VHH binders against Programmed cell death protein 10 homolog (ccm-3). Designs and how they scored, part 8

Target 1, 215 residues: Programmed cell death protein 10 homolog (ccm-3), of Caenorhabditis elegans (q17958)
Amino acid sequence: MNEEGGYLGAMTYQCLYSPVMEKIKQQHRDDPRASLALNKLHTALTTCEQASPSFLYDFTKVLLDDSELSVNLQESYLRMHDTSPTNDLIVSGYEQNADYKELTKRAIELRRVLSRVPEEMSDRHAFLETIKLIASSIKKLLEAINAVYRIVPLTAQPAVEKRKREFVHYSKRFSNTLKTYFKDQNANQVSVSANQLVFQTTMIVRTINEKLRRG
Key: E = the ipSAE of ESMFold2; O = the ipSAE of OpenDDE; V2 = 0.75 times the mean of E and O plus 0.25 times the DockQ between their complexes.

## First folded at step 1 (VHH)

Design n21 (framework vhh_3k1k_2)
Fold by ESMFold2-Fast, scan of step 1:
Structure n21 (fold): chain B 215 residues (1-215), chain A 121 residues (1-121)
Amino acid sequence: as target 1 above (215 residues)
Amino acid sequence: QVQLVESGGALVQPGGSLRLSCAASGFTFSDYAMRWYRQAPGKEREWVAGISGSGSSTSYEDSVKGRFTISRDDARNTVYLQMNSLKPEDTAVYYCVTDEGYYLEYSFDYWGQGTQVTVSS
């Protein structure tokens, strides 16, 4: 799967479909017929997404366009990270390990502070304070990644280092987008680059989980 | 280009005082926090003090609280570290750092050249 295409599908699933499906299933937990139908819908959507990267994003975009709703999906997804589930940032089986726990904490903190960008952009003072918090959060996450690098199995270290380099790359892209925004008010690319940075935090933890499962 | 130039380091006796200065350029100084770090021989760099962009909030590493004071002069684009009651363990190269490095260049802890402080008799 293409990481660029994959982040749109992942964002759509995490921010919209997963929370909604869980809530609806919980509301209908005592109805076996509804539960079965919801499970079949979930399977169909995930099958389509696997066959066509970004299917869920494309499907949602068409629905919004056909309903004539004026919605910026990039900004909406970014805002939703403030309240979306964070179980994807947990290192499974290592929840009690101090270094993996710190990695999860810092990844969640970065996701939360990035989610404030669309709301804060119109207020220069608030936005500058948010940028300082983002910079601090990026630094803390990099420190957590370095600590995790020292304790993961030797066979996993190259994969962790690759994900760290990608995270640094997208952090620099986000910084450059901020420079452009302050010069010409190009708000759209700020939301895009912020979502790409959020996706990189997910990829770091996912890669670690995959390497730890395989030993 | 973010540039930070530290000065004021010297040899002083225990109990002495010294004021370090850091001249900043290449960014809107008053918008960003400034920090001091130090590195003693054989040790990793450690954070010493920080001051907010507005100057209204300061923070210090526990071993320097009550002895060191960070301040800023936005008209001169300068941050200061006033060091009192100096101890031999304060001997280190002192570095000025800004969060602006992440915003403007993403330089990952832009460090000035540093200024050497030696506390000995």
Scores: ipSAE 0.000, ipTM 0.136, lowest interface PAE 11.2, mean pLDDT 79

Design n22 (framework vhh_vobarilizumab_d1)
Fold by ESMFold2-Fast, scan of step 1:
Structure n22 (fold): chain B 215 residues (1-215), chain A 124 residues (1-124)
Amino acid sequence: as target 1 above (215 residues)
Amino acid sequence: EVQLVESGGGLVQPGGSLRLSCAASGRTFSSYAMAWYRQAPGKGRELVAGITSGGDTSYADSVKGRFTISRDNAKNTLYLQMNSLRPEDTAVYYCAADFTYSDEYFGPSLYDYWGQGTLVTVSS
């Protein structure tokens, strides 16, 4: 699928490059020369992600292969959602609105529980409890989306509903991948499906922000 | 929370019949979706038949019409009636239990408890 390649670039930027750049920039915030250089590098990475979505993913894969590091990127991306910045889940200008705050809270909770999947898959009992928490988190996020749907401008409602349907689709796809995992033990497909679901939380909030900015 | 013990496995002739039982210990048997899986040498574990807490059944294409899954909640027991057995049915049969989360938005069905398995051999 073409959609599969697109989310890989976005995930690579969001999970690896953006958090690293923000952390390094904070470490050097009192050094004007370093801050200027780091801002230029961060801008270059953002430009690369936007101009060629596969570039950062391909660059990272080549780097890992040449370094002889055995890294599963899908699994690593999931683990990173435990500590990655969540500013992409904030509804800009509406941080004090109860419904938009709830949407952000529930999206963050889903990312955090999904981040536990790689580590807990080896323990069936712990994994089942995590899956129950994922199901509960998905339901709560859907309730938050429904609340937001009622308060967004009428012109924004069709776009929000489309994103909600896509989120439901990927939630069901994730569920089906879990059923397959318990039959064939293919952990990588679980990580892929979970990352696709995480990406849908970004798309929901991004769509809301875009529509609210434009009215 | 639920422990599963299979019984009824053994050696049978092609065309014969065999009934497997799975005894569950625990107070929540009636709330679990149950299934029979099997694993033949050199192959992965495959679903044979499933039954929901409400009694709805599903079967693998390879056994449809020959095998029947059923449950007795009063006895905390799952059954698999196997008819018209073939040499290719030779496998270790596993009982599995799962708390099915039923929601229109998520809908997962997962198997979180497994028995130790019972060997079924259909002679060549």
Scores: ipSAE 0.012, ipTM 0.153, lowest interface PAE 8.8, mean pLDDT 79

## First folded at step 2 (VHH)

Design a1 (framework vhh_vobarilizumab_d1; at its last look DockQ between E and O 0.80; V2 from the best seeds 0.00; counts 0 for: pae E 2.3 > 2)
Fold by OpenDDE, look of step 4:
Structure a1 (fold): chain B 215 residues (1-215), chain A 125 residues (1-125)
Amino acid sequence: as target 1 above (215 residues)
Amino acid sequence: EVQLVESGGGLVQPGGSLRLSCAASGFTFDSYAMAWYRQAPGKGRELVAGISSGGDTSYADSVKGRFTISRDNAKNTLYLQMNSLRPEDTAVYYCAAYGSEIDELFSYMTGPDYWGQGTLVTVSS
């Protein structure tokens, strides 16, 4: 597993497969058999991913290669974050809590605005406007994280703090990548950094869910 | 050589006013976002006010309505007008410069490219 397989792999189901699952679900909404099949498929996919990290990522790559499709995965993942389901950004069991709701909202907003990067980066003015929104979104998410930090169990605080630090780290990395982009026009590196930031956003919510479930 | 030199600090009574200046040299001043920071005894350094290269201003809540940040690009000088000073405003005040528009946008997470040596402001009766 390479570095890309790490953070992209972790997002593969939510980014690529979950939307397809939802689409098929809608297409077959009046078929109970289809609903049952989708549940089985979901369980199977999840089991595979748990048994072998980045399994779905690897499966997807092989599928693309065998189909002789040349796809920029970084850009594609980033673009798909715009319409991917957001159930993975919900703090389960605490949907009515204002602080957890805010965390979800800000996480979704950041993922959505980052998805605009590929579309906007070719236009300096448009891209700068998008970057302003990203910067604002990161700030708001940090505020939401800090609020959640104050209400989670004490035993969960170290884990939340760790994720916040990582999020800040990759946010700074993203900003530096942007600075470099305006000099060297390396679009791929911007996509990489953006996807890493999306991953860190997801990890914040995942960590909170894990800690709240385990007590 | 890049230099940021603060001046205007001193002793002032509560309710008084003071104007800080920061003389910049060694870089293209009008292209940089500028900011004032302060550090009180025993506390961490905090952002007080910022001004973009385009002239947009921002302030910490603790100084809103009392402090005004401004710049004179022709003189390569940054200013901080401090009115209605309080004892809790006592600190060393630092001038800072951000050389990238990106750094300006992410200034809440990133440090400045350049720092001044600082000037002491003491508010006491």
Scores: ipSAE 0.499, ipTM 0.800, lowest interface PAE 0.7, mean pLDDT 93
Fold by ESMFold2, look of step 2:
Structure a1 (fold): chain B 215 residues (1-215), chain A 125 residues (1-125)
Amino acid sequence: as target 1 above (215 residues)
Amino acid sequence: EVQLVESGGGLVQPGGSLRLSCAASGFTFDSYAMAWYRQAPGKGRELVAGISSGGDTSYADSVKGRFTISRDNAKNTLYLQMNSLRPEDTAVYYCAAYGSEIDELFSYMTGPDYWGQGTLVTVSS
């Protein structure tokens, strides 16, 4: 139930640690010691994240601060979604069902349009056009969630409704940060809010997959 | 002090026409997105039509092709032309204003900044 801490860890793992682990695995594919060490490291990192929400984010931030690198993690995570795999947004076993397929389509669309935010914030006219696309994408995703709600098992409906309410809550927070951005130019808060919305989109699909697998 | 005052409601037979007006004061009318909402007895308020500050219009499916929203920035007035009226159009109609283009774009989640007091439209034989 700790959605605030969960998004930071989830985004950090997806955008940074998972791809890095895969690259290192390929570099040492002929060394069994490297495979064993990487498995241990993976387990340790996930254990730490489970015990302390946002651990991976905090750990990475300390590394960057100590390295004196000037990297905006929130903007970086958004940009990475433009070309990242979207397998996490598929409802497994239901890829041909029209309602689940529509949910996947709209989730991917929203993630992609949100990934454009860091590049466009300083160009007011371009940003307003992208905000229009984001607003349309959120509306279409809500419609897709409502359609899926009607076809999931009754045992799954409360969880889907809860995820929908959280998604709406963070969508409202995003729209509010946009209003204040045009006043105070705080780009970081826009990126934070956009990442939270990406996380909530992912959690909807993940929750549906969990409930369909168990139910 | 912002005021939105609707007028033009009344009793109309099915198939008839009616034009609603909303006089706006107390804000820079040209900068606001405007909308008409309606509330039938026992139901919540629903969006009927919207018009952006730049003049782009939108309509609920139930009224598209029959209703036309327009604005006269020189008179600070919002209009709703209602043609081919049906009994299910019976409602109190409200004028609404959004102080931000962002709020209008997210109108399905946000309320307007300002509401009028409403004008009753009855469509009955």
Scores: ipSAE 0.318, ipTM 0.634, lowest interface PAE 1.8, mean pLDDT 86
ESMFold2 (binder alone), look of step 2: mean pLDDT 81; pTM 0.819
OpenDDE, look of step 2: ipSAE 0.482; ipTM 0.787
ESMFold2, look of step 4: ipSAE 0.233; ipTM 0.606
ESMFold2 (binder alone), look of step 4: mean pLDDT 81; pTM 0.815

Design a2 (from h23 with G56D L106Y; framework vhh_surovatamig_d1; at its last look DockQ between E and O 0.41; V2 from the best seeds 0.47)
Fold by OpenDDE, look of step 2:
Structure a2 (fold): chain B 215 residues (1-215), chain A 126 residues (1-126)
Amino acid sequence: as target 1 above (215 residues)
Amino acid sequence: EVQLVESGGGLVQPGGSLRLSCAASGFTFDSYAMSWVRQAPGKGLEWVATISGSGDSTDYVDSVKGRFTISRDNAKKSLYLQMNSLRAEDTAVYYCAAYGSEIDEYFSYMTGPDYRGQGTLVTVSS
């Protein structure tokens, strides 16, 4: 999935709306009616997204346009990944399992380090250090995926393998994009590739959750 | 044709020294960062040391710092690894590897080096 509406759309709730929901919850912590309202809003937003893929992404774009705000969405999404909730990276029902915990840990780590890309890319030395950390984080996540592969039900292994292969593919693409960046200084393409990698990271956990629920 | 040919491996006692060499041909040697990597029996490939194309920057895995020295001679298209105070855990096949970019090195676990030799065996045993 290389279309912006695809991978950014898939991350829009978690990256943008979920944090807002949490902030509003905190601002209205003494109002039980607000809690109920937030639950309804959550349900409504998720229902809309399920009914129409990338609905929230499109809604956000229209909102920005109508507000006459010009925002670099790729860069903004990357930055928001630093503080976004991580509940989407948890293997539900298996929080106490060491391998699934490790998977969650490494997935969170990778998403966080990738969020540093916009801040670091203008400084060659700093960016190279960040790239080194990203590479290490990807490696650790791959190791975690391999460990999980060995413990998931046999029926889930093909799906996990597929997600792993795609993750590797986009990791390699990311590395190539970085090499190109140091030549052409196309920052936007780096952001695109980074967000795609974040998306693939999320898809690993999502796929595992789906397969375990069906098993 | 690109070639990397390692030499200098052998059997040594703990505390001993070896100097590995790598002769390169078939590519622009000074445009590549060069590395030594090793594979111990039953283990995966491990990065050991890297030297920049110009030779002005070096890096080492922690376990060999202070004991190993990587160097290069671009005129001779050669890479070297001086190994002192060798330990049993240093036993491995040592490979010379070339990377066109430091980024390629960082992601080598997925992509591997652009070029790699056949390796030379280093055995440290009493």
Scores: ipSAE 0.549, ipTM 0.864, lowest interface PAE 0.6, mean pLDDT 93
Fold by ESMFold2, look of step 4:
Structure a2 (fold): chain B 215 residues (1-215), chain A 126 residues (1-126)
Amino acid sequence: as target 1 above (215 residues)
Amino acid sequence: EVQLVESGGGLVQPGGSLRLSCAASGFTFDSYAMSWVRQAPGKGLEWVATISGSGDSTDYVDSVKGRFTISRDNAKKSLYLQMNSLRAEDTAVYYCAAYGSEIDEYFSYMTGPDYRGQGTLVTVSS
């Protein structure tokens, strides 16, 4: 798998498969055999993804390649975050804790404003306004990460710090890509950088969930 | 050549006040957003306040809000920071900084400015 399958792969079930599974479950909600089959399918897909973290991305890519559909995957994944479920950004078991709630809130806000990038890039004025919102959202998320860092178990602090450093690194890469975009108009690189930042945001919350479950 | 020269730092007691100044030259001052950033001993740079090129918009870090006021005089190419109710945690070297790209200004809390001065030391003793 290439680098794209790493960060897009981590978001594929949430952005693409979960909405489809929800629709099918609702269409067949009064059929017990269909409900059982759909639950088994759900389990199988998530089991495959856990065993091979890019499986659903690879599977989707094969389907799209065979279909001969022309799809800009980077922009498509970004747009999907506007309407995708955000349950993956909740710190499970701590939903009423003020610091973890703030982390979730800011992670959702950043994901949503990044989803607007493909729509806004063609209008310089609109895009600069969106970039200002993105920068503000990143700042607020960093503040929320710092607050959570102070309340997680001491054994979890190194992992949270590592994720914060990666998030800062990709935030800087994003800002540099934006500056380059206004000179070379390479829209694809902006979408790539935005998706990488969404991935880093998700990894912060995922890491916290993992550490709180085990220690 | 571009120059940013800070002044007005010094030693002050907790609860006291200081006014920092920054004289700018060598660039079109009106077109740059200006910021104050500070570095406490042993720590990284912390963004303190920003003012737009026209002076119409200001923003502050939460820890100084209500105590510090940023202002500018475009005719004199000067930037100011009025610091009231000073606390020991305000002890730092204060730098003025210029951002010629809106993107750099928006990300000022983690990226470097186009230009930064040599700084002026503020010590709040108790």
Scores: ipSAE 0.463, ipTM 0.777, lowest interface PAE 0.9, mean pLDDT 88
ESMFold2, look of step 2: ipSAE 0.412; ipTM 0.749
ESMFold2 (binder alone), look of step 2: mean pLDDT 79; pTM 0.794
ESMFold2 (binder alone), look of step 4: mean pLDDT 79; pTM 0.791
OpenDDE, look of step 4: ipSAE 0.515; ipTM 0.838

Design a3 (from h16 with L102I L106F; framework vhh_vobarilizumab_d1; at its last look DockQ between E and O 0.08; V2 from the best seeds 0.00; counts 0 for: pae E 7.5 > 2, placed apart)
Fold by OpenDDE, look of step 2:
Structure a3 (fold): chain B 215 residues (1-215), chain A 127 residues (1-127)
Amino acid sequence: as target 1 above (215 residues)
Amino acid sequence: EVQLVESGGGLVQPGGSLRLSCAASGFTFSSYAMAWYRQAPGKGRELVAGISSGGDTSYADSVKGRFTISRDNAKNTLYLQMNSLRPEDTAVYYCAKGTGSIEEYFDLLSGSGFDYWGQGTLVTVSS
């Protein structure tokens, strides 16, 4: 899933729509009707996305085009990852388990530090420091994944291993992209690789949730 | 020319300790991540421990708490302190050089970012 509509599409609700939902909720906190409306909207949006993959992504693109707004979606998504809700990174039903808690913590940490990439990449020194933090965060997440691997049902282990391998793959890709960036200054490729890594992070937790629900 | 020369291997009883050294030359030692690999008979080479140019360390799960990787940049030397040795630690241990300054932080994660290797030193753990 290397196409923009794939990995960005998969993150569109959480990154863009979910925060808006929360803001609207706060603006209408004294209106009970608003709560009901938001629930309906949530259901509608999720239903559409499930029925048509990347529906919200496409909807957003059309909205931007129609509004004649030029937006760098890669950078925007990265920046939004800093403040987006993190409920999608929780292992549902296992919030009290230390290993699953650690996984959530490290997943959130990595997503947050990656969100700094657009802001930091223009400053070589600052960006190098951020890269170190990203590397450390990736390491900690891998450790958390390994811990979870040991406690998930045996039937889930292959799926977790697969996601780990993909995560490592995209981590390596991100590293290579960084090396190239310092040569050609192609910021867009860095954003792409970073978003792909965020997506892989999310997929780890999604996969675990799916397997635990089936088990 | 890059050279890595390992030393310190030998025969030790289970529970014993060894300290491996790797003398590095032919490159700016302090600028590169370094690592220890090992290869047991009939098995593939595996990452044991890595250390970045900044001193960040990483360990294989099998050696965590028992092995310590360190470096002396002034002496261009990499070390591996091995405590509480087990028979399954028996292997030829290799010193490895990282590929670059930026990538080195990810090299420790993937275990694939190392390119030059020493001749290796044999560690045998047996009663």
Scores: ipSAE 0.021, ipTM 0.449, lowest interface PAE 5.1, mean pLDDT 90
Fold by ESMFold2, look of step 2:
Structure a3 (fold): chain B 215 residues (1-215), chain A 127 residues (1-127)
Amino acid sequence: as target 1 above (215 residues)
Amino acid sequence: EVQLVESGGGLVQPGGSLRLSCAASGFTFSSYAMAWYRQAPGKGRELVAGISSGGDTSYADSVKGRFTISRDNAKNTLYLQMNSLRPEDTAVYYCAKGTGSIEEYFDLLSGSGFDYWGQGTLVTVSS
């Protein structure tokens, strides 16, 4: 059982494919056939992912395994969040509501500070300062989740509470991973735990969107 | 009226041992993370060791394997056993109480979210 394809798979399109598709679209801006082909490719990729969760992750991994490239996917996914689109963290149709807007803001902030982990792990002083920022960002996101919990429909509250529990669980796992890393440095699990926390953050917003869309 | 009173500081030769205590009152001790901080002359305050409400511990790299944090919930007392002391360990040591929040593991690692400190006890390591 491959748990990595679950959490990395959920972010693969926005981290890897969406930026590439935009670059190719711009390279072929004056070619209508390219525009039509890119729309078909977008639809095919998203359809495959819906039919088989983690398809894009699996496809990417096979492609890289067959290539001459050596890529650390865990670190790469984290780094990409610094500049990747964040529209997956918006509560659609409620962009101007103060509580949902705050949830989006805090989710983006946590994703961004976690994206710096691979660059800073080798400098303990800088990394400890970044850990303070991560801790502060987690607290602010939890406050935003609690505020949203009070305004979602009552039928959605159990699902939001479940996502809050999972987020807290993975926050504690990240803290424990840091203890292990500072003690023996042999596990190298910090990037894995950071990506899992990013995934849980995304799942909060996704669950809210699902429950608020009445269809 | 939260009170944290440190004791057990003193003068110790390099390689020696010392045990610090922190007597806590005015709150439900067993429900909160606790920590030891230190401040050397001319330096900022730094986290030395922390212990969660559930007994999970964490340590600054400079003290791992030499210091042990523990708690006695029946006596409302936090301890720091300091072994193999070095001149660099010379500092005022402070006991700190956490917020008891669900983020307590990050509070222990980051030093944020500790809301009460004691007045400190001086540890001097000198031959």
Scores: ipSAE 0.015, ipTM 0.230, lowest interface PAE 7.5, mean pLDDT 83
ESMFold2 (binder alone), look of step 2: mean pLDDT 80; pTM 0.811

## First folded at step 4 (VHH)

Design b1 (from a2 with E105L; framework vhh_surovatamig_d1; at its last look DockQ between E and O 0.30; V2 from the best seeds 0.00; counts 0 for: pae O 3.8 > 2)
Fold by ESMFold2, look of step 4:
Structure b1 (fold): chain B 215 residues (1-215), chain A 126 residues (1-126)
Amino acid sequence: as target 1 above (215 residues)
Amino acid sequence: EVQLVESGGGLVQPGGSLRLSCAASGFTFDSYAMSWVRQAPGKGLEWVATISGSGDSTDYVDSVKGRFTISRDNAKKSLYLQMNSLRAEDTAVYYCAAYGSEIDLYFSYMTGPDYRGQGTLVTVSS
């Protein structure tokens, strides 16, 4: 069921709603009341998401179900990462630290290369080259995670190690779905596993931010 | 110069056993994950089994589970495959392979191992 709302839901505001709100802000930039209203809307959306996990994902799905549009959500979410904000991958308060900065860099790079999957799956040559880049990017991110692991507080290390293990697990699952795809051409499963890997990447940074904050 | 040298292959009856060995040199053996892959006549390479650098994690293709056991001796820089209850379909050239990164292992079907030996022939026939 609701597993899709978990990993896609975590990205819905950033990938879908934030760009729309920015566009509306620009259209009404000379109206302070519009700015205030948009801030209230932002707060309401985030409050709904906190109170009911996957609310924005569910709302979006109802909206699309009522339309005459045919939308592949898994592929759409992947594509949106190419141009979406990446502020969720910043380790707040540590932007100048070389290890945390490297973590952010490698997380962004992996997200971007995974976003190319839907466009390239039907072109075998391009897709194979992109998979090599994905594998390299996973390795670089793991190196960055290991470096950060050594500098986080001792009490945070178990949580970081758990997230690292989950990331490695989903990297393996992504590789397995690619193997199957070259046989069965089930493109949806490739997009599902890619989105899950993006989610795991986000959760590493989110967990680090949470542990570095004393609350 | 990196070397992986397989041995222990031969002719065996169905239901028999063989133990393959792989002697490694020229790299830091205990930092590498190791696997056995095999190639049946006229077929492509098939992954058989993998063991982590420390030796505490193993995995097998379903067709050999319960019959084959992968192991390693890091002091001797050696990898082993104990093959029991052999079947005709196990006939293949068996290769020892090394992977410097766990990620390289996961994507090895596209990029291949860092190192692979020349292989040892196992023939299962009456």
Scores: ipSAE 0.329, ipTM 0.647, lowest interface PAE 2.3, mean pLDDT 87
Fold by OpenDDE, look of step 4:
Structure b1 (fold): chain B 215 residues (1-215), chain A 126 residues (1-126)
Amino acid sequence: as target 1 above (215 residues)
Amino acid sequence: EVQLVESGGGLVQPGGSLRLSCAASGFTFDSYAMSWVRQAPGKGLEWVATISGSGDSTDYVDSVKGRFTISRDNAKKSLYLQMNSLRAEDTAVYYCAAYGSEIDLYFSYMTGPDYRGQGTLVTVSS
């Protein structure tokens, strides 16, 4: 598994499969058998992913290759973040807490604004505006992380701090990538860096959920 | 009260040198990345240079690389910009700006500084 399989793999279910599951659910909303089937499929997919990290990513790639579909996965993932379900960004069991709600809100906001990158980057002016929004969103998410850090159990603080550091690191990387983009016009690298940042955003919430559940 | 007070601006001939200073107070100076930004007449705000809180990292806009040097003295809560080989296009009001340390200068610049001074005018003219 390459590096791409790592961060894209971790987002594959939420980004690609979850939306499909929701669409099928809606299409078969009056069919109890379909509902049951979707639940089984969800469980199976989740189990596979847990048993073999990036399994769904690999499966998807094989599917695309066998179908002779050439897809820019980086760009596609990034675009799909705009409409993907956001249940993975909720701090479960703490939905009424203001700080955790803010974290969810800011995480969703950042994921959504980053999804605009592929569409906007061809227009310098529009892209600059989007970048400003991204920067602001990052700042707000950091503030939310800091607030959550202060209220999580002490045993969870090191994990939250670690995720914060990673998030900051990839935020800086994204910033630098953007700076470089305006010089070399390497769009792919921007997508890569953006997806990595989306991944770090998700990991923040995931880590918090894990720590709170075990605490 | 947070204060950033720039000084050192003035009229200089092309090829000349100036050293700008910024005196900071009212905040934890060494916890902030500091930057110089400038605004030329009729133009928008332009980032010039940034130095990390510790002073161990610097960055410059391409047009000033090799000519300008940003530095800081955390003990004195002061920021400096040594400007050499000045050009007409360097004419601007120069502002001292403070940015948080968590986000890099590029993003910080995009969102605006936490603090900014009133500026000092640098005019490069023959």
Scores: ipSAE 0.029, ipTM 0.447, lowest interface PAE 3.8, mean pLDDT 90
ESMFold2 (binder alone), look of step 4: mean pLDDT 79; pTM 0.795

